# VHH binders against o26223: the designs that were tried, part 131

Target 1, 191 residues: o26223
Amino acid sequence: MKLLWTSQHIKVTVHIDGKVSKMDVLEAIKTRRSIRKYQDREVPEELIDKILDAAMCGPSAVDERPWHFIVVRNREMLEKIPEVHPYGAMVKDAPVAIIVCCDSSLEKIPGFWVQDCSIASQNILLAAHSLGLGAVWTGVYPLEDRVEGIRRLFSIPEHVIPFSVIPLGYPAENPGTRDLFDPDRIHLEKW

## First folded at step 9 (VHH)

Design r14 (framework vhh_lunsekimig_d3)
Fold by ESMFold2-Fast, scan of step 9:
Structure r14 (fold): chain B 191 residues (1-191), chain A 120 residues (1-120)
Amino acid sequence: as target 1 above (191 residues)
Amino acid sequence: EVQLVESGGGVVQPGGSLRLSCAASGFTFSSYALYWYRQAAGIERELIASIYSGGSTNYVDSVKGRFTISRDNSENTMYLQMNSLRAEDTGLYYCATPWEEITYFGMDVWGQGTLVTVSS
């Protein structure tokens, strides 16, 4: 068709009401769970690129975007992560992990890099879920021993702070969905 | 709501037996590792037994051969069969599962505990 020939229009599945529902975004947010069991399957580089693109699209304080990412596929390196992260045993069984880092030289407002890297970490989890993968955020910062352990293991320079380690893969578990809505935590007009 | 509820605690004589139950709700039980912890008076809570989603088990040395952990995925229940009980086994027994959505310390969901007292 000439429309496809003269344009880069993407084929979009239109819902029966003639519009694309944004409910898919809310469902992704509500159904995302931490996944710690992975299939023995490689994750294509193209999917990792899409996940990292989504990570970098997060909002950041004063748009400083201080995040850097290390992609780890080397099995020997993945197997060493539990030695410096005592609760990261699942990382050794993942086909790939992403280390979210803050380059402190890019920081424009002191201290807000924690929120920036939290946003990037959550976007990685949501993007992975949307692509049929499972992931879990394993916490590094602010635990000094883990920060220094990860820094040494991956030769991270002193001005860069490892924030989180996120193993990901095709899920081998399905924890189900949580129902966490609590109206007692919502206050109208004042506390 | 994700919940774990322990039951089966009580008073037993040394050498006796007791079976603890941990009932789970609000999640796909079969997909999760499940743990039994023990809290004795004046000491830190310790992991004594674990069972993984595939059925493999692990025990702390002090209970190996005496305690048996098992799971019934159809009933969403985990058990701890305790045999040859000793005074040192006295404590609050907690079931737990790694439910943290951010893994800092490996544990997120805990039961309320069930008391086991081994005394003459």
Scores: ipSAE 0.473, ipTM 0.807, lowest interface PAE 0.8, mean pLDDT 85
Fold by OpenDDE, second read of step 10:
Order: structure tokens, then C-alpha cells, then sequence
Structure r14 (fold): chain B 191 residues (1-191), chain A 120 residues (1-120)
């Protein structure tokens, strides 16, 4: 079975055997969209492994690498996430979600873990897209109600901070592409 | 605005039972998870029981087999049946939602809680 994803004349072919036609990094960045609708199709473990590998390749402050990942496939748990995350409604429809967390005990410099986990989360999105999957970043941190909701639901210890919930699946929508380049946001030498 | 009001606390002997109630308003009650917290003197508040919209529940080990959390969506009320109470169960009991949490960052508890005292 093949899944074809077309965005800006780029076709990504995903094979069930794990062979994927990978897109150029710039194309991945430019054509990535948040996907909130998914096919009734399981995501192979091999693809999740590749995504997590990518998630762990990003830089971190003084190489602290504070991230942990919870891979959620249990349908009951997926369906419970919207009950503690009001804007995570699409999670219940995804075959899998990744929860990105920070282990505060690994933090070397205070505060940079947010950047570290953001980089990891973005790499998840880009990797997913390059592999023909759709994903969306649902923010957990810094909203305390969401943080604690996810914490309770997944029995996350106090020293570990849930940062983002990222549902993934084969896309069931195509929101198209955007031109987000804004020259007014570029300042030369000074503001 | 989300509102939660706890009731049902009191003084009970070890081995006794109490039933707490949490009256909720200001949100779609049936759509959200609900939680019971407790706080003993000199100790941080702790989550002790959770109930989700589908009716599934979670408990901390210290209350498993003794406490039962439940909800009545038609009455917008959550309950905590506490059996085989122990001295260490003494404390203020609070209910919460994902919107109103007892957190390390000091989010407001909507209610004043209900006091449970277990003593001989």
C-alpha cells in the first residue's frame, strides 16, 4: 500500500514496508502544515522510530538533551487526552500521539529546556511530514492546567514536565501551502 | 466561570466511612475529567483520585481498594466514597478540573475544601 502526499509539486510516497521517498529539507519546512484529520490506518513502528530519531538529533543547551517521549497508541488513552486538553480534540482521531517531556533533573542551565523541547517537537513535525505523515503541535506547557492534566493522565513524575502533545497519522486532509515570507520582519544590521 | 464546591467532610473514627461531594458548574461537566486532591497539615497537596468522562478511574496506591470516585453527569456532581478510613487520611479534600487545578505553581482552588478528620 502506498500513500501519496502532494504539496507544491512534491510527491511523498510512503510504503508500508518502511521505504519512504524523502523530500529535501527546505521543501519539508516550506510545505509542512498542521494536520488534524487522519486516515483509519495504523502508523508503522519503523516510522515512529525514525521520527523519534530525528527528534533526538536537535541541539540542546550545553548538550543537556532533557527530552523524553511518551508514545501513545492505546485508544482509550488517546480518547482521554481531549478531556484534559480542550484544544486537543484531534488526538482522539489519531492512531498515535507523541508526548514530548522534559526531565528537569537533566537540565544544566535553567530555562533552556523550553527551547530544547521545542526543537525536538519541530523535528517531529518535519520528520513526520517528510515521511508522508500528518501531525500537529498541541501546546501543553506553559499552561498549568494542561500540564497537570497530562501529568495525571500518564502518571508523569513531578520532576518531568509535559511540553507538547503531537498526534500523528496518515493525512486525511490537504490544507494546501502558504507563502509565509514577510520581508517586513527582516531588519538589516539594526531594528 | 468554572465553580466547584466540596462537601461531606467530618470527624470519623478509624475504620469508618465518609462520602464527599463536589458540586460543579460553569462548564460542560460530562466532557471533562475530574479530580480529588487532599492536603494534610504540613504536607503538599496530593492527587488521590481521577475520573474521566467515560467513567474510567485512577487512584493513588494509598487509597486503592478503600476509596471510590464516581460522577453523576445529570446532577453535575462528583463523589468520593471513603471506606476503611485511617488517621493518615486526615486532611482537607478538594475537587478540581483541568481548568481549576491544585498545582505546584499555586493555581487557585475554587472551593475551600472539606475537612476530613480521622481520629479515635
Amino acid sequence: as target 1 above (191 residues)
Amino acid sequence: EVQLVESGGGVVQPGGSLRLSCAASGFTFSSYALYWYRQAAGIERELIASIYSGGSTNYVDSVKGRFTISRDNSENTMYLQMNSLRAEDTGLYYCATPWEEITYFGMDVWGQGTLVTVSS
Scores: ipSAE 0.006, ipTM 0.240, lowest interface PAE 9.6, mean pLDDT 87

Design r15 (framework vhh_lunsekimig_d3)
Fold by ESMFold2-Fast, scan of step 9:
Structure r15 (fold): chain B 191 residues (1-191), chain A 120 residues (1-120)
Amino acid sequence: as target 1 above (191 residues)
Amino acid sequence: EVQLVESGGGVVQPGGSLRLSCAASGFTFSSYALYWYRQAAGIERELIASIYSGGSTNYVDSVKGRFTISRDNSENTMYLQMNSLRAEDTGLYYCATPWEEITYEGMDVWGQGTLVTVSS
């Protein structure tokens, strides 16, 4: 960033040196991929804070915003996640994971917390991608055994429901982007 | 990283038999479901056979009683035994595995395919 003085106005110019993402919103949405392999490299706390800020900016039914987040960096805890989540093996290799939870005491309209927590989870994935990180959404709710396993492992109260486990880190794989547009799923005016 | 490699395709007369193999690497083979897909010229790929980690199998009706899917977890290999082959069985055969069935972006790993031609 440079400040430039003119005779009439102060002009601020931001100089992008190639160390920041050039990704706009549509590019982020279209190029985000699930990443399950991570570099042995820590994720700075300030990036996690930015991701969680983005997670909380999602729309929420009746603005109930029932989400709570657990940030897990402890290696021993990350290594225990695959014991209660059969498809969470990659979490063990991630430098950090975010557990998205619903505090049912904050719910204002029954059932919409699932949509709220889905929106938060997607925002985590997009924000991580925009910041040069990789992440994957591993499902917890509505699988009762996983919900109970994660609850017990992280001492989550009974009125709080663990929804998803999202490991993230600097990517150690680069899957190609997908072309998923299917015009047969678009109906004009009526079904 | 995860890789599937098909083999065993070839040219065979109607009524003949072939055994396809799918060699897997880069993942814990025993924990994953595995599939055989078939693609005829100009037609979208169709799922013809499935085998799950617990050993359960499913088949499309047109191959039931003629094809048998199996797995050898010690060899990290899945097989498709094809008997009583018909001209309509001609196509590219792909093995596939959903990398993680309970993520919201499933990762399907596909092999390169092996060609089966049933002709006189």
Scores: ipSAE 0.013, ipTM 0.273, lowest interface PAE 8.7, mean pLDDT 83

Design r16 (framework vhh_lunsekimig_d3)
Fold by ESMFold2-Fast, scan of step 9:
Structure r16 (fold): chain B 191 residues (1-191), chain A 120 residues (1-120)
Amino acid sequence: as target 1 above (191 residues)
Amino acid sequence: EVQLVESGGGVVQPGGSLRLSCAASGFTFSSYALYWYRQAAGIERELIASIYSGGSTNYVDSVKGRFTISRDNSENTMYLQMNSLRAEDTGLYYCATPWEEITYSGMDVWGQGTLVTVSS
């Protein structure tokens, strides 16, 4: 069997701050923050399955869905990521990281894979938040040194482009919620 | 080099007022949101006030109506006007640049903090 796991046999109960919670979509979007400090606590495989399921549900140009994901739990590998990502120091302290990749062989429309992988990355962040986890998107593409460093470190083939590295875990910080609504950026009928 | 320097802290009696300043250098001040955080002894830093590049502001409920955040883009300075001060407002006050929601440059710059003590 080539499948490592399946969500159809997994039951997940979500606890947020020790309480069972159901976050609505607007609440999740408005309260999600980047989290860079994690508890020394394992993230269950079942939660990673739920996050990756959500990641693959994003809209994609001409439904090309070019994303592939590497799930990294190996401590030695997580500790090497800061060597190739100069601002990824927090990754070594995370229990797990997801590397979002584009398989260029699946690309139907040139250049739209960037939007596709951005959508997948944001869905990972939102899904993690909804499940009581914290995560942060560390930028890889289009920075050539980071792209090639990550490719080399994880033996990623030439036709696959590493897009983002997203460490995640149970949060050990709370940066609070921001109010970012700016009506001056909204134009009615015309610019 | 991006740098933030706080000033204006001190000892004040309950009901008194203080104005904190945060002097910024090394970046295009007018383009960035800026934040005031507060840290009491034994408690994690909390975001108490924010001011965005377009002038929008936000406050934590405990300071709404008492604190006013403002900015002077010509002076590269952010302010926190604190009125009707309470003992619970005692703490170290930090100014900070934007918390990066995508880690590009590691920009998460903090000042050294300025101490506010509300006591009689």
Scores: ipSAE 0.459, ipTM 0.808, lowest interface PAE 1.1, mean pLDDT 87

Design r17 (framework vhh_lunsekimig_d3)
Fold by ESMFold2-Fast, scan of step 9:
Structure r17 (fold): chain B 191 residues (1-191), chain A 120 residues (1-120)
Amino acid sequence: as target 1 above (191 residues)
Amino acid sequence: EVQLVESGGGVVQPGGSLRLSCAASGFTFSSYALYWYRQAAGIERELIASIYSGGSTNYVDSVKGRFTISRDNSENTMYLQMNSLRAEDTGLYYCATPWEEITYHGMDVWGQGTLVTVSS
């Protein structure tokens, strides 16, 4: 007896410059690149809503879902981010940024909020890409100076931890595709 | 895809000058910080000069006043003007820029290097 499970092919619809295209989920994952240069073009609120919905659909440890999100469109605030994040210069040129935060009061199991917020951050990057946008994850946690800098800038309470800052917009660069598959990192049955 | 190519190295006498170039392709050059590293035989690479997207610069003490880093965003090229060269400036010169999928630390894109020899 052989159990045959059929593979399902899932398509994602992408809107690019007012046009509609579709990409497979695997294609979206493999072609997503960090984008640090953006067009001078606003991102519609409905696309941000779709991205945040995708972020909240990620798996989380014991379903604690500790994430909160700050959506930043204010130019003055975006321009201040590079003052507290030494590698965040591109944020000032983005039309919008999302700050992924952990509300520690929602944490049910110590330490797993890091995985939860990592999953939410990656879902933001993938959802943005699938919608014709570009984004980059700028690292905040666990660098204490960056955590406290972002906390102060956005009036984040002490029980909430800023995890990542993700600027996004319509891409003004195309870095191309990476070939990262390494079979030497795959071990069958044992190390 | 993302590529950095150094040129301009060579053999010069002490007190001489060289201008190194770093040509970039495959990315929006003007948005990135760019670095010059130097590696002598048997010694780890050291950061000697940096230029940020806004044009501000930093140098290690050993090259301050002698080396000048600059960028031409219209030509996607970074330069290192080296004056008053000393024997201790001999080494491989690399240009680099961070190309991280998470902007945290490290994982720079590197050029292949260009050799500078200061010898009498």
Scores: ipSAE 0.327, ipTM 0.743, lowest interface PAE 1.7, mean pLDDT 84

Design r18 (framework vhh_lunsekimig_d3)
Fold by ESMFold2-Fast, scan of step 9:
Structure r18 (fold): chain B 191 residues (1-191), chain A 120 residues (1-120)
Amino acid sequence: as target 1 above (191 residues)
Amino acid sequence: EVQLVESGGGVVQPGGSLRLSCAASGFTFSSYALYWYRQAAGIERELIASIYSGGSTNYVDSVKGRFTISRDNSENTMYLQMNSLRAEDTGLYYCATPWEEITYYAMDVWGQGTLVTVSS
């Protein structure tokens, strides 16, 4: 797979010959866990590109697709995230983080961007897991202080809303798998 | 540094009482739900009591009416008052913040545990 990046005046072309996980979709969903401890090991750009491709494949209300993504690899910037996200301490130890944002100018129906960005965030977590990485969704929206803190830190324009910060890396912990099926949550025909 | 430190465990006879404390440091204590877990010898940790930031509480059936969880946000401390202790209550007692799959208010922090032995 081949992806083209254009940032500022630099065009980057990436050829991706990455290994695919043999984990099926149901296995990925059931075994994914939030990972907050990472190996001191770089995540290849090719894997980030695959994750972002997956993020953009989620369903979106009236197909508005309002998400934009900031990829943060700079250690100084990652170390500043806990200053604006009180529970984001693990981000400083990650080799990379993705900030999921909503460009409100792309919104076609008011308010549904939250669902759109939630779907993109979950796809990032699932894709990371399927590729042998660990990740965690740290919540930004709807907490106004965190939204404005992240906005200031990453020079995000007023019409763009930071939604989540997702650190990623090769996992250095294994919390195991949860068994969460609860038939009492299922109602046939009526409540 | 984020820490939870349990204390108050000990040896007590059946029918006795103990008060456990969980001292927190390095985080915004008042924003967290806090949990007491119990681990009996050879058994996985079991959630026995929860207290939410607003003060609401929840208990596992085996301790309802006997145990009381409380918090003092000004002292960054959570408590577990244990009355009418039974042999089955023997175990290591841990305080913890919840493991969140979306991180808004918790870091998955666990204490070292405090041992409670109920025996004659």
Scores: ipSAE 0.467, ipTM 0.801, lowest interface PAE 1.0, mean pLDDT 86

Design r19 (framework vhh_lunsekimig_d3)
Fold by ESMFold2-Fast, scan of step 9:
Structure r19 (fold): chain B 191 residues (1-191), chain A 120 residues (1-120)
Amino acid sequence: as target 1 above (191 residues)
Amino acid sequence: EVQLVESGGGVVQPGGSLRLSCAASGFTFSSYALYWYRQAAGIERELIASIYSGGSTNYVDSVKGRFTISRDNSENTMYLQMNSLRAEDTGLYYCATPWEEITYYDMDVWGQGTLVTVSS
C-alpha cells in the first residue's frame, strides 16, 4: 500500500541555551524536564496562546474536552499561591502561571476528566519546552485543601475543579536529560 | 529538616584537582538520585553530574573524563572528584535532589553551594 511508504515528520523551532535548535517530537518528549527557576523576563502572550492551543489538542474521553485555563500574570496573585500550595514556592518567582481546571458541566462521563486534565497539563509542559520555556506541574487535585485554596484565591465556581498549577518562564537552570528507558517494564505478548 | 550541605570548594590553579562533598540529612539518602549543579557568572545553573540510587552516573559533555561523581550511602554523602580543572570550571557548585517531576509533597532540595575558583 502507498500509505506504507508515507511518513510524517513534525519539526519545531526551539531556542535552547541562546541558540536556535530544530527539535522533533520525540526529542521534545525525551528532553523535557521540570523547571523551577526562571529568568526575570516576561513570557510573550503569543507563546502562551500557542501553549494553550497545544493543551486543547489532547485526546479527551468521549471528546468531552472539559478543560478551562486561568492565566495568571499578576505578581500579588502569584505570590499568594504558596500560601495555599505548601510546595509551590517557585510559583512566586515565575513570570506567569497557568491553572488547569475542569468544568464539570462539560463532563460526558464521570471521573475521566482527571485523565483529560492530565493530558492538557502534560501538553502545556511539552509545548512550553518546545518553545524554549521551562515549566513544572504543581499538584492540586486530589488534595482537598489545595483544591479549595486555589478555588477561593481565584474565584473559581463550585462546578469547576482546579487540577494543576503550572508556573512557566524562561529557564534559569538546566537539569539535563534523564535516561528512563527500562526494558524490564515491557512484557511481550504476556505478563 | 531535609538538608544538603556542600563543602570542598576553594581556589585552585589550572590543571589542579578538588573533591567536593555533599552531606545529606533528614531523608533516606540511599533511595534518592543526587545531582551536582554549577552556576557560573552570567550563565544558567547547569546540571553537571548525576548519580542514581542504584549507582549509575551521568555527566555533561564538558566534564566527561575529568569529573567523577560517587556516593557513600553509609555516610549519607555524595562526592564530586574534579581533575584537570580549567578556568571555565569556575563557579558555585550546588548539590540537589529535585526528584519530583510533578510537585506534590516536596520542594526542590538544594544546598547553599560551594565556590570553586580556577585561576592563577
Scores: ipSAE 0.244, ipTM 0.692, lowest interface PAE 2.3, mean pLDDT 85

Design r2 (framework vhh_lunsekimig_d3)
Fold by ESMFold2-Fast, scan of step 9:
Structure r2 (fold): chain B 191 residues (1-191), chain A 120 residues (1-120)
Amino acid sequence: as target 1 above (191 residues)
Amino acid sequence: EVQLVESGGGVVQPGGSLRLSCAASGFTFSSYALYWYRQAAGIERELIASIYSGGSTNYVDSVKGRFTISRDNSENTMYLQMNSLRAEDTGLYYCATPWEEFTYYGMDVWGQGTLVTVSS
């Protein structure tokens, strides 16, 4: 389906039983979990648009913003992703996936595109969660077989690097929250 | 909470057998691959056996023909049948499943491990 560009403000919202609720940023960050099981339910185009708007709002080294996105809704194409990503079986069951790519022609500072695309990928996960969806980051770069497999499957040019594949949908699982705070990783003043 | 719990380790003489179990809770694992890793003293954890959601299996050469991995999706349990045990099989055995918050190797949830000691 067609994604419409928009400059409207994105609301941090959760869809609950047909109703919309707001989730604050800290709550969204702390409660986001990777979701690999999805309801058989369409994700509206306007929600994908909001997620991609959030993805493009991350910080980028010297503001190079090298990210490009492929939105995949075609069932046959989603079913082919596990053939080139050995741990991407859940993608075939998702209603939609976003492929985060780097256009190397937009790169101004060598190597920082990895951080730029990581930021975009995390923003997709967080925005999806805030909108009542679930998503998971499946790793592509720097694994050469996955990079070339995804490039071939989606006709991606040589100067563009597929970075991550992120399936998303309405969650059909609830792994609960994790408490990952570890004070031993915090050093005051010095190591 | 997603958990994996290993059991079945112990002390056994060379040539003996042990059956390890990995019980999963907090999720259904029928769609996930499951792995057995071994950690020997002084070396990094190595993947020794895999079982995929479709039932296909894979083994490291040193255990082929001696170890058999299996799963019971109705009980959310994975097994490792270990026969003809050798001194070099001594180690802490971990099960793992691809519950990564970032799907790289497809492995994130680890059990506590179960100790296998092969001693004469």
Scores: ipSAE 0.197, ipTM 0.644, lowest interface PAE 3.0, mean pLDDT 84

Design r20 (framework vhh_lunsekimig_d3)
Fold by ESMFold2-Fast, scan of step 9:
Order: structure tokens, then C-alpha cells, then sequence
Structure r20 (fold): chain B 191 residues (1-191), chain A 120 residues (1-120)
């Protein structure tokens, strides 16, 4: 490669033409699994940009869209996440992680940011899967010790709430597909 | 600490039967789905049977009708009843901890496995 370093890193994004996924929506939803083992391969910035575009397309209460995202590629920072998330050991082995945050200053209706950030997190998982990547949602909110640990580690302001940490990479495992359809959970017209 | 102990493996003739047991501790057994995986020589570990907290079950096509997964929440034990065993059923059978799709309290623990050999 013939790249010169500058004070500002040049970010190249690729436009999504709507024909990038070869998996239909139902297939993506039904076959997506949490992946915690990753190949020692870099994830291109282009794919991260596509994933984040998909994350921002989710429905949001009163269209507040309070989400912000931190993209973490720095190995030393990824290795510190398990120190503040007891079940986040797999994050240190991922080539990249996305931290989904709520900027409370963007909140238009109190409390609905949890649903907003849940939708963004799921869209990250689905988009990653559709692009041939594996990912897992590691839970931060509402566990106060994890929220504050992640906040301090990534210099997140007090008005911003870290919601989830999502490591992702090319999968090095295949847990197979679950069959979770349960008709006993469906009630027609009344409980 | 999460702990899984598999037992019940052994050598059996084609057409024979075995019952595998998985004794679990260190998590709320009754609340979680539980899984049997099989590792055959030269083949990746595959999920062969699942049982969910409500009692629903799932099987791979190759064992459906021959294997029955069950659970005893009072004893914190899961079973795999294997009937009409075939040579291709030979392998290490593993009990696995719950596979959380959102990692709040994920336990990435596997038992040591129990060996099933179907031979004449």
C-alpha cells in the first residue's frame, strides 16, 4: 500500500445500492446467531460504514434517533473491555467493536431511548450477518457498574449512556440455526 | 461456577440403545434451553438436539425419531435417549451451557464429553 499519514485519517465510504445482501430479510432474521469466535482478519471500513448506515435506519420513538456509535479498532482498548465487562472476554479477540450509545440530549420522550438503542443494536447484528460477518451483543445497560466502566474507558460524557458493546469479525464458528417458533405464545383476538 | 458432567457413553452394537445424562450446576437450570452437541472424527461439532425451558424440543434430521431429549429440573439433569444407533452416531457427545444471544451472563462452558462408539 502507498498511503501517507496525515493529522486527519481519510475515511472512504461506499454507497449502498440496495443489492449488497444476497440473503432475504426473513432468512437473515432466522439464521443470525451470536458469534464469539473470530478469524484473525481485518474488517474493511466499507463494511463498518454499511452496518452503521443500517443501524441508523431503525424506527425510533417520536423519531428522536438518540444513538451515537463508537468504533473501536485499537487492540489495547479492546483488551481492556473485559476488565469492565465480566462476560465480554471475546471482545479482546475481535478485530473491531461498536459501542452503541444514547445521547440523552437528543431524547424527545423520556425512557424510550432503550427501545431505540435496542433496535440499533439488532440492526447492527442483522447487517453484520448479511455481510458475512459474525457479531454478538454484549449487555451494558442497565448494569450501572458496566455503564460507568465503559464510560470511563472510552471518555464518554456524563449525558451519554453506553448501551451495548458489539464485537464483530469474520466468524470462526457456526452454532447453526435455532427453531424457536412456539404457537403457544400466540393468542388470537384475546389472551 | 458453571459445571457440566456428561455420562452414559460406551460401546454398543448397531441397533442398540444408550441413555446419556448431563448433570448441571452453577446456573438456574430450569430457566435455560439446553443442548446436546456431537463431535465425530474429522467433523465440526454439530448441534443434534435442543430442549427449551418450556419443554419444546428440536432435532437434526439424522436423529429425529431415534433420539429423545428430556430434562428433569428437580435433579438439574438433561438426558438424551438414543435408540436404533448407527455407525455414523459414533462420536463425543457434549452438553453445552446456554447460548445467550445477548451476553449479560453468558457461560462459555462445555463438559468433557462422553464417548459413544457404535461398532460390531
Amino acid sequence: as target 1 above (191 residues)
Amino acid sequence: EVQLVESGGGVVQPGGSLRLSCAASGFTFSSYALYWYRQAAGIERELIASIYSGGSTNYVDSVKGRFTISRDNSENTMYLQMNSLRAEDTGLYYCATPWEEITYYYFDYWGQGTLVTVSS
Scores: ipSAE 0.429, ipTM 0.779, lowest interface PAE 1.2, mean pLDDT 86

Design r21 (framework vhh_lunsekimig_d3)
Fold by ESMFold2-Fast, scan of step 9:
Structure r21 (fold): chain B 191 residues (1-191), chain A 120 residues (1-120)
Amino acid sequence: as target 1 above (191 residues)
Amino acid sequence: EVQLVESGGGVVQPGGSLRLSCAASGFTFSSYALYWYRQAAGIERELIASIRSGGSTNYVDSVKGRFTISRDNSENTMYLQMNSLRAEDTGLYYCATPWEEITYYGMDVWGQGTLVTVSS
């Protein structure tokens, strides 16, 4: 496979065994898979910063940008997440997790923050993949018990809604790619 | 809770046969595709067989013609019939639900694995 990235598009200031993934947007979208098994290897802060930068570049309703992010590296805190998320067992094995939150005080139009935080969550997954990492979106909202469990665990204020928990790390599994194109779901001009 | 329990692994001679079972609970079994994966020492897990809700099957080339995947929706059980076994078929065999791309209910559940050893 050819990488068509020019040196002008590559700014590497961190020496990470020389293994930095470069791929175009379409390739990233089509080859991204949810990853739940991680290597015992630290994720540099520089990569987390790039991922969060990408998360904040997503569109939001009336440009309200209601998202806030909690970066969790503390092993004891990661180990407690499965206690409040019944299907988040893989989080305890990740080197880091990002909690995507909505600050309701930033909301300009009711209800659209769900789309805003969904877009941010997907951008985290895509950016992680493009950087050679694996991640999975574990669902919190709209399941009330999980929302309140995560809020209590991370001292999140009442006006802030935890939306998703995304563990990430260097992948230790490879589920391959999917072929999901279905022309029967495309209608020309009308139904 | 979605659960998968595998059974049927064991030691068998080359050319022999073995049938694996995967008992499922906690979801609408008949509505989902189900998968068999294999992991040999030093090798990543590979998808070897799949069966869709309607009964359509797919196999990796190395097992095509020798392995048969099937399902019994009334018993919530999936099977893998393995014939003409070879030394390279040795490994841990896992059954799995569909890979959930957003984890809400653990539909990406894996069984504990069942060991198949093909030796002379």
Scores: ipSAE 0.471, ipTM 0.814, lowest interface PAE 0.9, mean pLDDT 86
Fold by OpenDDE, second read of step 10:
Structure r21 (fold): chain B 191 residues (1-191), chain A 120 residues (1-120)
Amino acid sequence: as target 1 above (191 residues)
Amino acid sequence: EVQLVESGGGVVQPGGSLRLSCAASGFTFSSYALYWYRQAAGIERELIASIRSGGSTNYVDSVKGRFTISRDNSENTMYLQMNSLRAEDTGLYYCATPWEEITYYGMDVWGQGTLVTVSS
């Protein structure tokens, strides 16, 4: 079965002017890139609210919805995150970051919270992109040093597990589009 | 350190041909997809061709039938055969890999680019 790959020119329109462009879901998914450079521009609270709304719309195991979100705008705190997260250097340059956490007390089935928080994190990225913002997923869990570092920094209770740190801002870079489709990863009926 | 070095650019007449090369080092070449981008003056950089680790290829419509992307894993080199060149193909051509994103640091790895000029 020759999957006719229709090369749709995915134009990544980086809206520099903060205009909320309406993207369809496939466009958002296909054109999203990790953004690690940000403009010296604040992100409106309304956009953060929309992003968090999207974050909470994902499915979760038995609808456990174990996620919590810490919204960080304080410059001092943003600047401290890279000290405990070696791959979080860009966080200090972002006007805002969202820390996705799991409240383990809300977990109904052990282990699925990772999937739940992953879905929430991805929705944050997609929503941000659709709203003209850039973001990047910086993983915290399952690395113990990062988990503990973020925990201490933000006084997160023991039963709550920091999962990801996602800096957001208006993009100051355009990394371009990618072609990530790989037919070699598709198996029909059996491996 | 991951490095990509483009070469093969030059000045050609419309209808002419060029073959670009991208020499890669610092990573397992065969395990990663590779991309060709180009940037014309005053225009945003655009993805024009891709080749996966397994060899599957994709092209933007503007270069389909004219350009061929290929790779030699034994030489850690990717190629772009450009035939039937047009004035609108003029630009700086870059090769890239998503390696840097995988490391959670930085962007895709880019070379310095090679200049292609198509003019009568």
Scores: ipSAE 0.070, ipTM 0.571, lowest interface PAE 2.3, mean pLDDT 88

